# VHH binders against EKC/KEOPS complex subunit cgi121 (cgi121), part 46

Target 1, 174 residues: EKC/KEOPS complex subunit cgi121 (cgi121), of Schizosaccharomyces pombe (q9p7j3)
Amino acid sequence: MILPLFPETQVHVFVYENVSNCAAIHEQLISQNPIYDYAFLDAATILYKKQVYSAIIRALEDRRDEQMKTKTIHSEVILSLSPKTEISSAFRQFSMTKKSKNIVVVKIDSKLTEEEEFERLDKLVEGNRVEFSDEELQKLIDFKVLKKNYKLDPSTLENPLASILSSIALRGYS

## First folded at step 2 (VHH)

Design p66 (framework vhh_8emy_2)
Fold by ESMFold2-Fast, scan of step 2:
Structure p66 (fold): chain B 174 residues (1-174), chain A 121 residues (1-121)
Amino acid sequence: as target 1 above (174 residues)
Amino acid sequence: QVQLQESGGGLVQPGSSLRLSCAASGFTFDDYAMHWVRQAPGKGPEWVSSISWDSGSTNYATSVKGRFSISRDNPSKTLYLQMNSLRPEDSAVYYCARGVFPYTLSSKDLRGQGTQVTVSS
């Protein structure tokens, strides 16, 4: 993917359904194993490609401006999905858990090709790859989780994309 | 249909202040976050500031933080940008936008005609 504001930055996004080893992956993330340096998101929280791209762009802006709140660019992507800058709540809301079944995986600044990253991730993730598309994401979303994370009510559900993107843009208090 | 109408620009000296307004119609204003975006000649759109539906959260581009203040009046369906300590590099056409992050915005995606701000050197 090419980001208009960061055309020099290599970004890969992968989607896996029916993942059976989320508990094992979660343990590796807690231990900060560098092989697992990706943003592992629970697909139940992601409705649109633009939602993921907004978080990536926000994280890259924070890195450029030396304003990152977390240790890695991948952790910053997870934080950037949240409408608040509270790190612990953002991770609880959007990160993969031991009980996750479907995941979205983001890699930034890869020196590998997309196919080489697929080969690496296929060794780490025991699940089925699907296309990163709005159509596939809509099969994996949990609307109750989405509504809770972004505090959506009936009026905002008429345009959930705009509300979600605005929430990402407005994270934190001035 | 969604309509946004910007006003309040003009020609000012460096160090001056201006307050921009955006009048919204065609949607439920108090359900959406609002943004200010600017575009200087020969440049793409640059995000300036954002405000949540309830004014509880505001964000600013690093280049304007401490100088600009975003606010809104939901009963009148109006968005404001108070610009203080203006610099020549603030010269641009200013647009308001509803509920989208500016990474996807181009001049063709901006709803109003914008309001021109020119800061003389």
Scores: ipSAE 0.000, ipTM 0.113, lowest interface PAE 17.9, mean pLDDT 80

Design p67 (framework vhh_8emy_2)
Fold by ESMFold2-Fast, scan of step 2:
Structure p67 (fold): chain B 174 residues (1-174), chain A 121 residues (1-121)
Amino acid sequence: as target 1 above (174 residues)
Amino acid sequence: QVQLQESGGGLVQPGSSLRLSCAASGFTFDDYAMHWVRQAPGKGPEWVSSISWDSGSTNYATSVKGRFSISRDNPSKTLYLQMNSLRPEDSAVYYCAKHLLPFYSGTRDSRGQGTQVTVSS
């Protein structure tokens, strides 16, 4: 995928449903195993492709400006999904957990092709790959989680995307 | 050092128009998306609009969509916000931003002084 503001940056996004080994993956992430250098997101928190792209763009802007709050670009993507500036809060809200069932995986700056990343992830993730599309994401979302994370109210239900994107862009404002 | 200088605000009647400008310096302006953020007294900052580096895409907050228009002139390193059909609830200090976080920081990406827009009758 080519981002207009970052055409030189290779970005891959993968979606897996019915993942059975989230506990094992979570353990590898805590141990900071470099094989697992991806952003592993709970699909229950992601409604639109634009939501993920906005977080990626924000993280890449932070890296370009030397304003990253976390150690890796992948952890910066997770932070960038949150309307809050607190790292621990963002990870609790958006990261995959031991109990996750469906996940969204982001890879930035891969030295591998998309096909090679698929081969690697298929060995790490015990689940079914599905298309990264709004339709597939909307099958996996938990609206209670989404509404809580972005503080959505009934007045925003007609267009939740604008509120979500605003929250990502205005991370740190209150 | 990154510098952003807003101008064009003022006191206007409801239904009036204003065009805000933001002069940018200290960075490669045409490599960055740019944003307008406003803050009214007693409220937190509200994102208003964004424009991509090449003007190929723009986004607007629901509250201003159809009334405001964001644009940029890369050769002059200037960002604009055309505000039409102004309402009292549009009253705020308007800031342009290269980077939305940290907004209040004194770092290279710190906010400018903003430009005050007051809509009253």
Scores: ipSAE 0.000, ipTM 0.124, lowest interface PAE 16.4, mean pLDDT 81

Design p68 (framework vhh_8emy_2)
Fold by ESMFold2-Fast, scan of step 2:
Structure p68 (fold): chain B 174 residues (1-174), chain A 121 residues (1-121)
Amino acid sequence: as target 1 above (174 residues)
Amino acid sequence: QVQLQESGGGLVQPGSSLRLSCAASGFTFDDYAMHWVRQAPGKGPEWVSSISWDSGSTNYATSVKGRFSISRDNPSKTLYLQMNSLRPEDSAVYYCAKGFLPYRSLTEDYRGQGTQVTVSS
């Protein structure tokens, strides 16, 4: 995927369902194993492709402007999904946990092609890869989690895209 | 660092037209979507319009759709808002904003100093 705002940046996004080894992956993330330098998201929190791309763009803008709040571009993507600049809360809300079953994996600044990253991830993730599409994401979303994370009211629940994207874009108090 | 300088506002009669300009500096203008946001006295900021980095996509608030036109000239790093059929309720300070989404313009760090538009009969 090429982002019009960052055409030199290599971005790959993968979706896995029925992942059986989330606990093992989580242990590697805690140990800071460089092989696992990806943003591992709980698919229960992601409804749209644009949601992921908006967070990626925000993270890339913050890196360019020397305003990153976290250690890596991948952790900055996780933070950027949150409506608040609160690191611990963002990770609790959006990051993969040992109990996750479906995940979205983001790689930025890859030196590998999409197919090469897939071969690499296939060795790390014990699950079924599905297409990164709104249709597939809508099968994996948990609307209770989405509503809580973005504080959606009844008027926005039926078409939450604009509200979610607005929340990701805002730096200040929502 | 980021500088956005709006101009072109003024006092006009209902039904008149105005063209607002925004001169940008301190960032790579061609890489960013740009937005117009307005704020009337005693009211919160209202998003007006957005344009993509390549002018391929434009969006408008329902209140201005069909009357306003957003455009940009990347070589001169300038954003424009052509305002036609102006109404008293269009009276506000108009701000130019940098961002990838319209609502990012609600932060002070992404807005210029503004230009006043007053529409009175």
Scores: ipSAE 0.000, ipTM 0.114, lowest interface PAE 17.7, mean pLDDT 81

Design p69 (framework vhh_5c3l_4)
Fold by ESMFold2-Fast, scan of step 2:
Structure p69 (fold): chain B 174 residues (1-174), chain A 121 residues (1-121)
Amino acid sequence: as target 1 above (174 residues)
Amino acid sequence: QVQLQESGGGLVQPGGSLRLSCAASGFTFSSYAMSWVRQAPGKGLEVVSDISWGGGSTTYADSVKGRFTISRDNAKNTLYLQMNSLKPEDTAVYYCAKGLFPYSTDERDYRGPGTQVTVSS
């Protein structure tokens, strides 16, 4: 897929439910195994496709401007989901953990087609692929986690999209 | 409630060795990065060494590289610091600290009461 502000950047996003090997994947991420060079997000924290795309755009802007705060573009995506600029806080809030059950996986700068990335990820992730859509994400979200991560009040929780996108775009400026 | 308890400190001669232990309880030890932090008399806190949740990644302050080794035993909920070739400048209270994230100790939310290490001739 193509992002209007970054037309030369190849982006793929995948969603898996009922993942049984999150602990094994997490160990590979901690060990910095290059095969696992993806952003692995806990789906309990993601409500909208636009939320993921906004974080990707922010990460790409930071890379373009030579302002990345993390070592890889994929870790920068995780940081960019957070309303704060603290790395460990962002990872605690949004990154897949060994306890996760449903995950969102982001690949940037892929040299593979979307179909080839699916084949590769299906070997790494022991779970069921579902469509990257607002409908599927809304089945996996944990509203208590979302509320806490973005500090949403009851009035905002009815339509949180604008608040979430604003938090991502204004990270560090509010 | 998170509890961290250090032990193994003491008085040692320059060039000697000590092994510090930290017993952890009240949280899933194997899910968090851990660190050793020290404070010398009249100085601020210095992060000595970090270890990831599974032990696959470690880091060391330049002041201790090649002399200290951090390790963990997740089955025993215990963190260790092997200190070799001790120098007078290693004199400090040593604290075991829990990271907020399995991958990083950039943010720490708890530390133990500390154990005193004194290196003196």
Scores: ipSAE 0.000, ipTM 0.124, lowest interface PAE 16.3, mean pLDDT 83

Design p7 (framework vhh_6qgx_2)
Fold by ESMFold2-Fast, scan of step 2:
Structure p7 (fold): chain B 174 residues (1-174), chain A 123 residues (1-123)
Amino acid sequence: as target 1 above (174 residues)
Amino acid sequence: QVQLVESGGGLVQAGGSLRLSCAASGRTFSSYAMAWFRRAPGKEREFVAAISWSGGSTFYTDSVKGRFTISRDHAKNTVSLQMNSLRPEDTAVYYCAAKLFPFSTDEYDYDYWGQGTRVTVSA
């Protein structure tokens, strides 16, 4: 997708379900293998497409303004999903783990087409690709995790979109 | 494959009670609202009751409020409808349905449907 305020920035988002090799991917991320330069998110934490886009926009704004708190744009996306500016906490809350089953993968500044990135990721991720849509994301979410990460009260859980987006937009102010 | 299977229907006298159950298989419905709809012979399908994905919110059509109770068990992937003080007007085929949260009273918003279970209330 092309973002209106960042027309030169290429963004690809991929969703995989039933991933069997999350432990292997996690080890590659720890070793900082440049082949794995993506934001690997646990799908249990993502409810809406707008949630992911809001974090991407925030990360791109922080890069534009030379205010990034992490070393890469992809790690900045992970940080930007968190309602607090605490790097370790954000990674524990939103990053894929060895135990993850479903993942959301974000690529920014790709030099490859979406098809070429998919072919590359298909070799790295042992799972089934599904559409990046609210419908597919809502099959993979864990509402207990979502409630904890965004500190949602019971009434907000029935329609959490506005609260989640406010948390992302107001990160660092509240 | 995703399947919703209803059970518990039957014949009951006015003033009696029945408990309908819906068993879901093929996937977990933890992010889905569950609902019951009914259709009387020769009439359109109508909304009866819904329960949110969390089980924390329920909604009933006015004609069944105080008589029917919807509940769910996430561990068993089941939704139940306890029907008390049944009336002849409650005679219908009852269907369970599931949709991505939030719940809706519009049948066309629901993606998964059971085959239905018959409830007959004699005068």
Scores: ipSAE 0.000, ipTM 0.136, lowest interface PAE 15.2, mean pLDDT 84

Design p70 (from p69 with G99R S104L T105S D106G E107T R108E Y110S; framework vhh_5c3l_4)
Fold by ESMFold2-Fast, scan of step 2:
Structure p70 (fold): chain B 174 residues (1-174), chain A 121 residues (1-121)
Amino acid sequence: as target 1 above (174 residues)
Amino acid sequence: QVQLQESGGGLVQPGGSLRLSCAASGFTFSSYAMSWVRQAPGKGLEVVSDISWGGGSTTYADSVKGRFTISRDNAKNTLYLQMNSLKPEDTAVYYCAKRLFPYLSGTEDSRGPGTQVTVSS
């Protein structure tokens, strides 16, 4: 995907359901294996495509402005999903865990073509790839997790899109 | 280089049907959202329908909901628009477009030369 505000930056987003090897992937992420240089998100935390793209755009803006708070652009995407600028909290809220079953994977600045990234990721992830769509994401979301992560009240939870996007765009500002 | 070529346009009577096709080449078709866009005589461009990279998500303009169906065949690099219950106000040049979904914001990477659809008795 090419973003209008960042036309030189290639972005790929993949969704996998029923992943059986999350513990193994998590181990590779902890060991900082460079072949796993992706943002691995727990799909239980993602409700909309716009949520993911808003976090990507925010991370790219922070990189452009030399204001990244994490070591990599992929870590910055994870941080950017959080309404707060606390790195540890953001990772606990949005990152894939050993117990995750469904994941969203983001790749920015790929050294590979999109087709090669598809092939490579399908070998790293033992699960079923599904379309990156609001319909598929809504099957995987956990509304209790979403409510907790964005501190949504009951009325906002019924239609949370604007609140989520505002939280991402205004991260670090009250 | 991105190439998009529409076909299937023509003259049809009100209430009739047409199926438009768009042959795509020069990019990884299965990785991009696609759109059908039209321009009626003396009017601006209208996005008629969008389809996601895998075909699982579609949108339609209110003017065509229930009458038109967008679909794609990624193995053949082809986009389709099935148009049923055609009305005179559907008369327009129809364009196939490569888009940046979900952020459509009126921008398109590339558009085909278009195919004319005329709905008249």
Scores: ipSAE 0.000, ipTM 0.114, lowest interface PAE 17.4, mean pLDDT 83

Design p71 (from p69 with K98T L100I F101L Y103F S104Y T105S D106S E107R R108T; framework vhh_5c3l_4)
Fold by ESMFold2-Fast, scan of step 2:
Structure p71 (fold): chain B 174 residues (1-174), chain A 121 residues (1-121)
Amino acid sequence: as target 1 above (174 residues)
Amino acid sequence: QVQLQESGGGLVQPGGSLRLSCAASGFTFSSYAMSWVRQAPGKGLEVVSDISWGGGSTTYADSVKGRFTISRDNAKNTLYLQMNSLKPEDTAVYYCATGILPFYSSRTDYRGPGTQVTVSS
């Protein structure tokens, strides 16, 4: 996808359900294996495509402005999903864990095409790829996790999009 | 299983130097990338530096580039952080971690208990 504010930045987003090797992927992430340089998100935390894109745009803005709080653009995407600037909390809330079953994978600045990234990820992820769409994401979300992560009240939870996007865009300005 | 123990922290004047050490056991130290991570009062965790398993590749946060040097001794299962030209904003608890675990996992058992560094006049 081409982002209007960052037209030179190549972005790929993949969604996998029923992933059986999350523990193995997690071990590769903690060992800093460069083959796994992606943002691996727990799909239980993602409700909308716009939620992911908002976090990507915020991370790219922070990189442009030399204000990144984390080491890589991919870790900055994970941080940018959080309404707070607390890095440890953001990763515990949004990154995939050994217990994850469904994941969203983000790649920024890939030297590969979307098809080549898919072939690469298909070797790393033991699960079923599904379309990156609001419909598919809504099958994988955990509303209790979403409510906790964004501090949503019952009235907001029925239509949370605007609240989530505002939390991501206004992180650090409240 | 994984055991990490930091040492070398203390009180130092601005412009001073400290060398932190991390003793590792319970895993094959020479096969894992290692990081130094810090947490300042009221702030989140910041990865200040990391080093590849063999020591051939290092990275540094912009806040510490040119002032801090990460190194490792695989024969001694020890990770080091040489901190020069210390500033008040470097005041934090410093943690030794395997990989980037504090930022990718809910687990903290791959992180040591930390060592306090205080930079003040």
Scores: ipSAE 0.000, ipTM 0.158, lowest interface PAE 11.6, mean pLDDT 81

Design p72 (from p69 with G99D S104T T105G D106L E107S D109Q; framework vhh_5c3l_4)
Fold by ESMFold2-Fast, scan of step 2:
Structure p72 (fold): chain B 174 residues (1-174), chain A 121 residues (1-121)
Amino acid sequence: as target 1 above (174 residues)
Amino acid sequence: QVQLQESGGGLVQPGGSLRLSCAASGFTFSSYAMSWVRQAPGKGLEVVSDISWGGGSTTYADSVKGRFTISRDNAKNTLYLQMNSLKPEDTAVYYCAKDLFPYTGLSRQYRGPGTQVTVSS
């Protein structure tokens, strides 16, 4: 995908369900293996495509403006999903864990085509590829996790999109 | 494979300055964020400064903000820490570290062997 305002930045987003090797992937992330240079998100935390794109745009804006609070663009995406500006909290809330079963994977600044990234990720991730769509994400979300992460009351859980996007766009200002 | 080698430490008087260097090899230096980490005697590890892959973003611990400046020369694969207005509490072993990633604790970073900085009272 080519984003408005960031036309030189290649962005790919992938969704995997029923992943059996999350513990192994997590260990590769902890060891800083450069082959795993992606944002690995727990799909239990992601309800909408717009949620992911808003975090990507916020991270790219922070990089453009020399305001990144984390060390990589991929970690900045994870931070940007959080309504707080606290790095360790954002990672506990949104990043993949050893116990994750479904994941959303973001690649920014890829020099590979989307198909080449799929071939690469299919070798790293032992799970089923599904479409990056609101329909597929809605099958994987955990509403208890979503409520806790965005501090949603019961009345907003049936239509939380605006609250989620506002939390991402106004992180640090609300 | 990742190799980091610090230099430039030494003994200085309070109010003095030192410049630390870190020679990096075994990875594409220009593609990774880098950090300076220190350990004072009897204390844990503290991240004192971070710099993004291109040098456009820097962060500093509150204890060193305004006194220390991190920089990098990607053409030379070298990381620097300019330390001004040194205080006795800056006495520590200083380590060059390859990109503190949020998935890692300090014990799982790639760090060099360190260089001793002593600020005499």
Scores: ipSAE 0.006, ipTM 0.182, lowest interface PAE 9.9, mean pLDDT 83

Design p73 (from p69 with K98R L100F F101L D106L R108S; framework vhh_5c3l_4)
Fold by ESMFold2-Fast, scan of step 2:
Order: C-alpha cells, then sequence, then structure tokens
Structure p73 (fold): chain B 174 residues (1-174), chain A 121 residues (1-121)
C-alpha cells in the first residue's frame, strides 16, 4: 500500500490466525534478529484497519521529524498504538507475546512486493493467513483487552473507533 | 537453565562511579541483544540502556545519556554498565535482562535477581 503523505514508503500488513510458534518468534524478537524486523502485534488488541494505519502514519511522522522514541520504525509503530508514551507499557499492551494465538504483522520500507513478503513470512509464522479487513480483525479482537488499553467506558465500547484514533493521534499531548 | 547474575552494586556518594557486571549462562550470549533496566522505590521499570549482539549498536535513556556506558564481552559471556557522575535519582535496583527491551520484561522473560545501587546525598 502507498500512503498519500509518504508515497515512497512501502507498507504491508498481514494477519495470521491460529499461530502455533509465537514463543519461537518472540525469542527471535528479543534477540533482535534482523530477519524478524517487523512489527508483530497481538491481534487481540486491534479492532480496525484504521487503527493500524493511524499508528503507521504517526510512526512515519515521528521518523520524518527526527522524533522517534524507539530504535526502529517497527518498534515505533508498536509505541504509536499506545495512548501513553511509556515504551515498555506500549509493548506489554500491543506486541505479540509467547502466548499470543493471532497476530498482525506490519512491514515498512520493504524492498519486496506483497507476495514476496508473504512467502518470507510464511516461513517464519506457523499459522493461517486471513485478509487484513475490519471483518477478520473483529473475529480476533479481545474487547476486555481493548477496553483496558484505551481506557474505554461501556458507552464507548459500542463504537470505539473515534476514541481509539484520537488516542493514537494525540499521544503525548493532553 | 538460563541464568543472569548481576554484581557491582553498592553505596556511593553523589558524583561517584560504579561498574555493574552481569554473568550470563545457559544460552548463546552472543546471539542476544542485552539490556539494563532499573526500578527505583515506588516507581515503575525504566529501560536504562541496550546493546546489540556484537556491541556495534547501543541506546541510552535520556536520564543517563553521557554518564553511563553499556558494553559486553562475548568471550566472557558478560554484560557491563559503567556508571559515572552518579546522582541520588540513580538510586534503584538494577537488573540485567536478556534480549531487546521492551520485548523482555521482569515478568515475561529472563532477567537477573538485581543489584542495589544507592547514591546518598
Amino acid sequence: as target 1 above (174 residues)
Amino acid sequence: QVQLQESGGGLVQPGGSLRLSCAASGFTFSSYAMSWVRQAPGKGLEVVSDISWGGGSTTYADSVKGRFTISRDNAKNTLYLQMNSLKPEDTAVYYCARGFLPYSTLESDYRGPGTQVTVSS
């Protein structure tokens, strides 16, 4: 996908369900293996495509403005999903864990096509890829996790999109 | 058996220096990024510094930048933190953590038991 404000930046987003090797992937992430240079998100935390795109745009803006708070653009995407600026909290809230079952994977600055990234990721992720769509994401979300991460009240849970997007866009500004 | 053991903590005066060490065993040390994290009384965990597999890339929290230096000796399976110009605000338990933080936390992955650093004023 090509973003209007970042036309030179290639972005790919993939969704996997029933992943059996999350512990192995997490081991590679903590070792900082460059082959695994992706943002691996727990799908239990993602309700909408716009939520992921908003975090990507925020991370790209922070990189453009030389204001990244983390080491890589992919870790900046994970931070950007959080309404807080505390890095370790954001990763506990949104990144995949050893116990994750469904994941969302983001690749930025890929020199590969979407199909080539798919072939590469299929070798790393032992699960079933599903379409990156609001319908598929809504099957994988955990509303208790979403409520806790964005501090949503019961009335907001019925239609949380605007609140989530506002939290991402206004992170660090109150 | 993954084991991480910190040493080198103690009581120092403001402006003093300490060198922390972390002895690693039970895993291929040279294949992992390593981190130092700390927790002051009544506060949350703060990532202090991290270092890549071969030592070619390091990062530091703004609170310690210019004063602390992280390094590693892959032949000895040892991680170091040189702490200079210590301030009372540096008083904390310091933990050695396996892996790139923030992926590794005290509850979710391997870390040492910690070493107490107290900077008295």
Scores: ipSAE 0.038, ipTM 0.427, lowest interface PAE 5.2, mean pLDDT 84

Design p74 (from p69 with G99V P102G S104P T105S D106T E107R R108E D109S Y110P; framework vhh_5c3l_4)
Fold by ESMFold2-Fast, scan of step 2:
Structure p74 (fold): chain B 174 residues (1-174), chain A 121 residues (1-121)
Amino acid sequence: as target 1 above (174 residues)
Amino acid sequence: QVQLQESGGGLVQPGGSLRLSCAASGFTFSSYAMSWVRQAPGKGLEVVSDISWGGGSTTYADSVKGRFTISRDNAKNTLYLQMNSLKPEDTAVYYCAKVLFGYPSTRESPRGPGTQVTVSS
């Protein structure tokens, strides 16, 4: 996808369900294997495509403005999903864990086409690819996790999109 | 090879203060988020604080919030933890750790050999 504010930036988002090798992927992320330079998110935390795009836009704005709080653009995407600029909390809330079953994978500044990224990523992730769509994401979300991460009350839970997007956009500001 | 060396631990009375330092080498210190992690006797690892690579963002565990301050000096490749109003419950080995891909510092993160902090009367 092409982002209106960042038309030069290549962005690819992939969704995998029933992933059996999350522990192995997590070990590769910890070892800083450059082949795994992606943002690996737990799909239990993502309800909307716009949620992911808002975090990507925020991370790209922080990079443009030389205000990144983490080392890589991909870790900045994970941080940007959080309503606060608390690095440890953001990663506990949104990143893939060894116990994750469904994941959302973001690639920014790819040197590969989307098809080539699919081929590469399918070799790294032992799971089933599904479409990056609100319909597929809504099958994978854990509403208890979403509620905790964004401090949603019952009145907001019925239509949480605006609250989630506002939380991402206002991250780190009063 | 990542090398981290903590110092500044010791025995202190409840209500006292200590300042821990961590000297880092073997990597571009200014490009990585850093954390302080502790382990009390018979307990697991607890991330007490972390700091972004530029120093602009910090977090603290609820157990230490308002009492501890994390900071860094990128020109000196040094991480600090200022510990005030120390409690017996703060008794632990304190480790300096390199944050990997932004994941919270855990057993897997490179860390130093640790410095013992004992809070006792």
Scores: ipSAE 0.005, ipTM 0.205, lowest interface PAE 10.3, mean pLDDT 83

Design p75 (from p69 with G99S F101I S104F T105G D106T E107D D109S; framework vhh_5c3l_4)
Fold by ESMFold2-Fast, scan of step 2:
Structure p75 (fold): chain B 174 residues (1-174), chain A 121 residues (1-121)
Amino acid sequence: as target 1 above (174 residues)
Amino acid sequence: QVQLQESGGGLVQPGGSLRLSCAASGFTFSSYAMSWVRQAPGKGLEVVSDISWGGGSTTYADSVKGRFTISRDNAKNTLYLQMNSLKPEDTAVYYCAKSLIPYFGTDRSYRGPGTQVTVSS
């Protein structure tokens, strides 16, 4: 994927359903195993491709401007999904847990091609890879989780895209 | 029970060197990222350096980059900090910490009792 404001930044996004080894992956993330240096998101929290892209763009802007609040670009993506700038809340809201079943995985600044990342991730993730598309994401979303994370009311739930994107883009600005 | 015990601090002149050690017990040391954290008199805590569980990835605060080297010996359950070209502003109590992990937030770490480093002429 090519981002207009970051054309030299390599970005790969992968979606896995029916993942059976989330507890094992979670343990590797806790131990900071560098092989697992990705943003592992719970798919229950992601409704649109644009939601993920907006968080990636915000994280890259914060890195460019030397304003990152976390240590890695991948943890900054997780923070950037949250409408708040509180790190622990963002991770509770969006990060994969031991109990997750479907995940979205983001890799930035890969030294590998997309095909090589597919091969690597397929060895780490015991699940079925599906297309990164709005159609596939809509099968995995939990609307109760989405509503809670973005504080959506019933009128906004009918078409939440604009509210979600505004929450991500305007995080920390008032 | 997580136990961390630092050693190797002392008084040194500017430009000198010290090597800090941290003996870890009560957990599977080789499975956790580790950090060195310091606190100067009248200031807050600063994360000085982090090292991944296997030692393959390290980070450093801008204030110490190029002067300090973090390393670990998983067979001995020991974390090290080699400090070169010491400056008066490096004066602080240095703590060994069981991973402050950004991936799970930054609000949780366990530290040892610390070892005092004083850089003065």
Scores: ipSAE 0.013, ipTM 0.191, lowest interface PAE 8.0, mean pLDDT 83

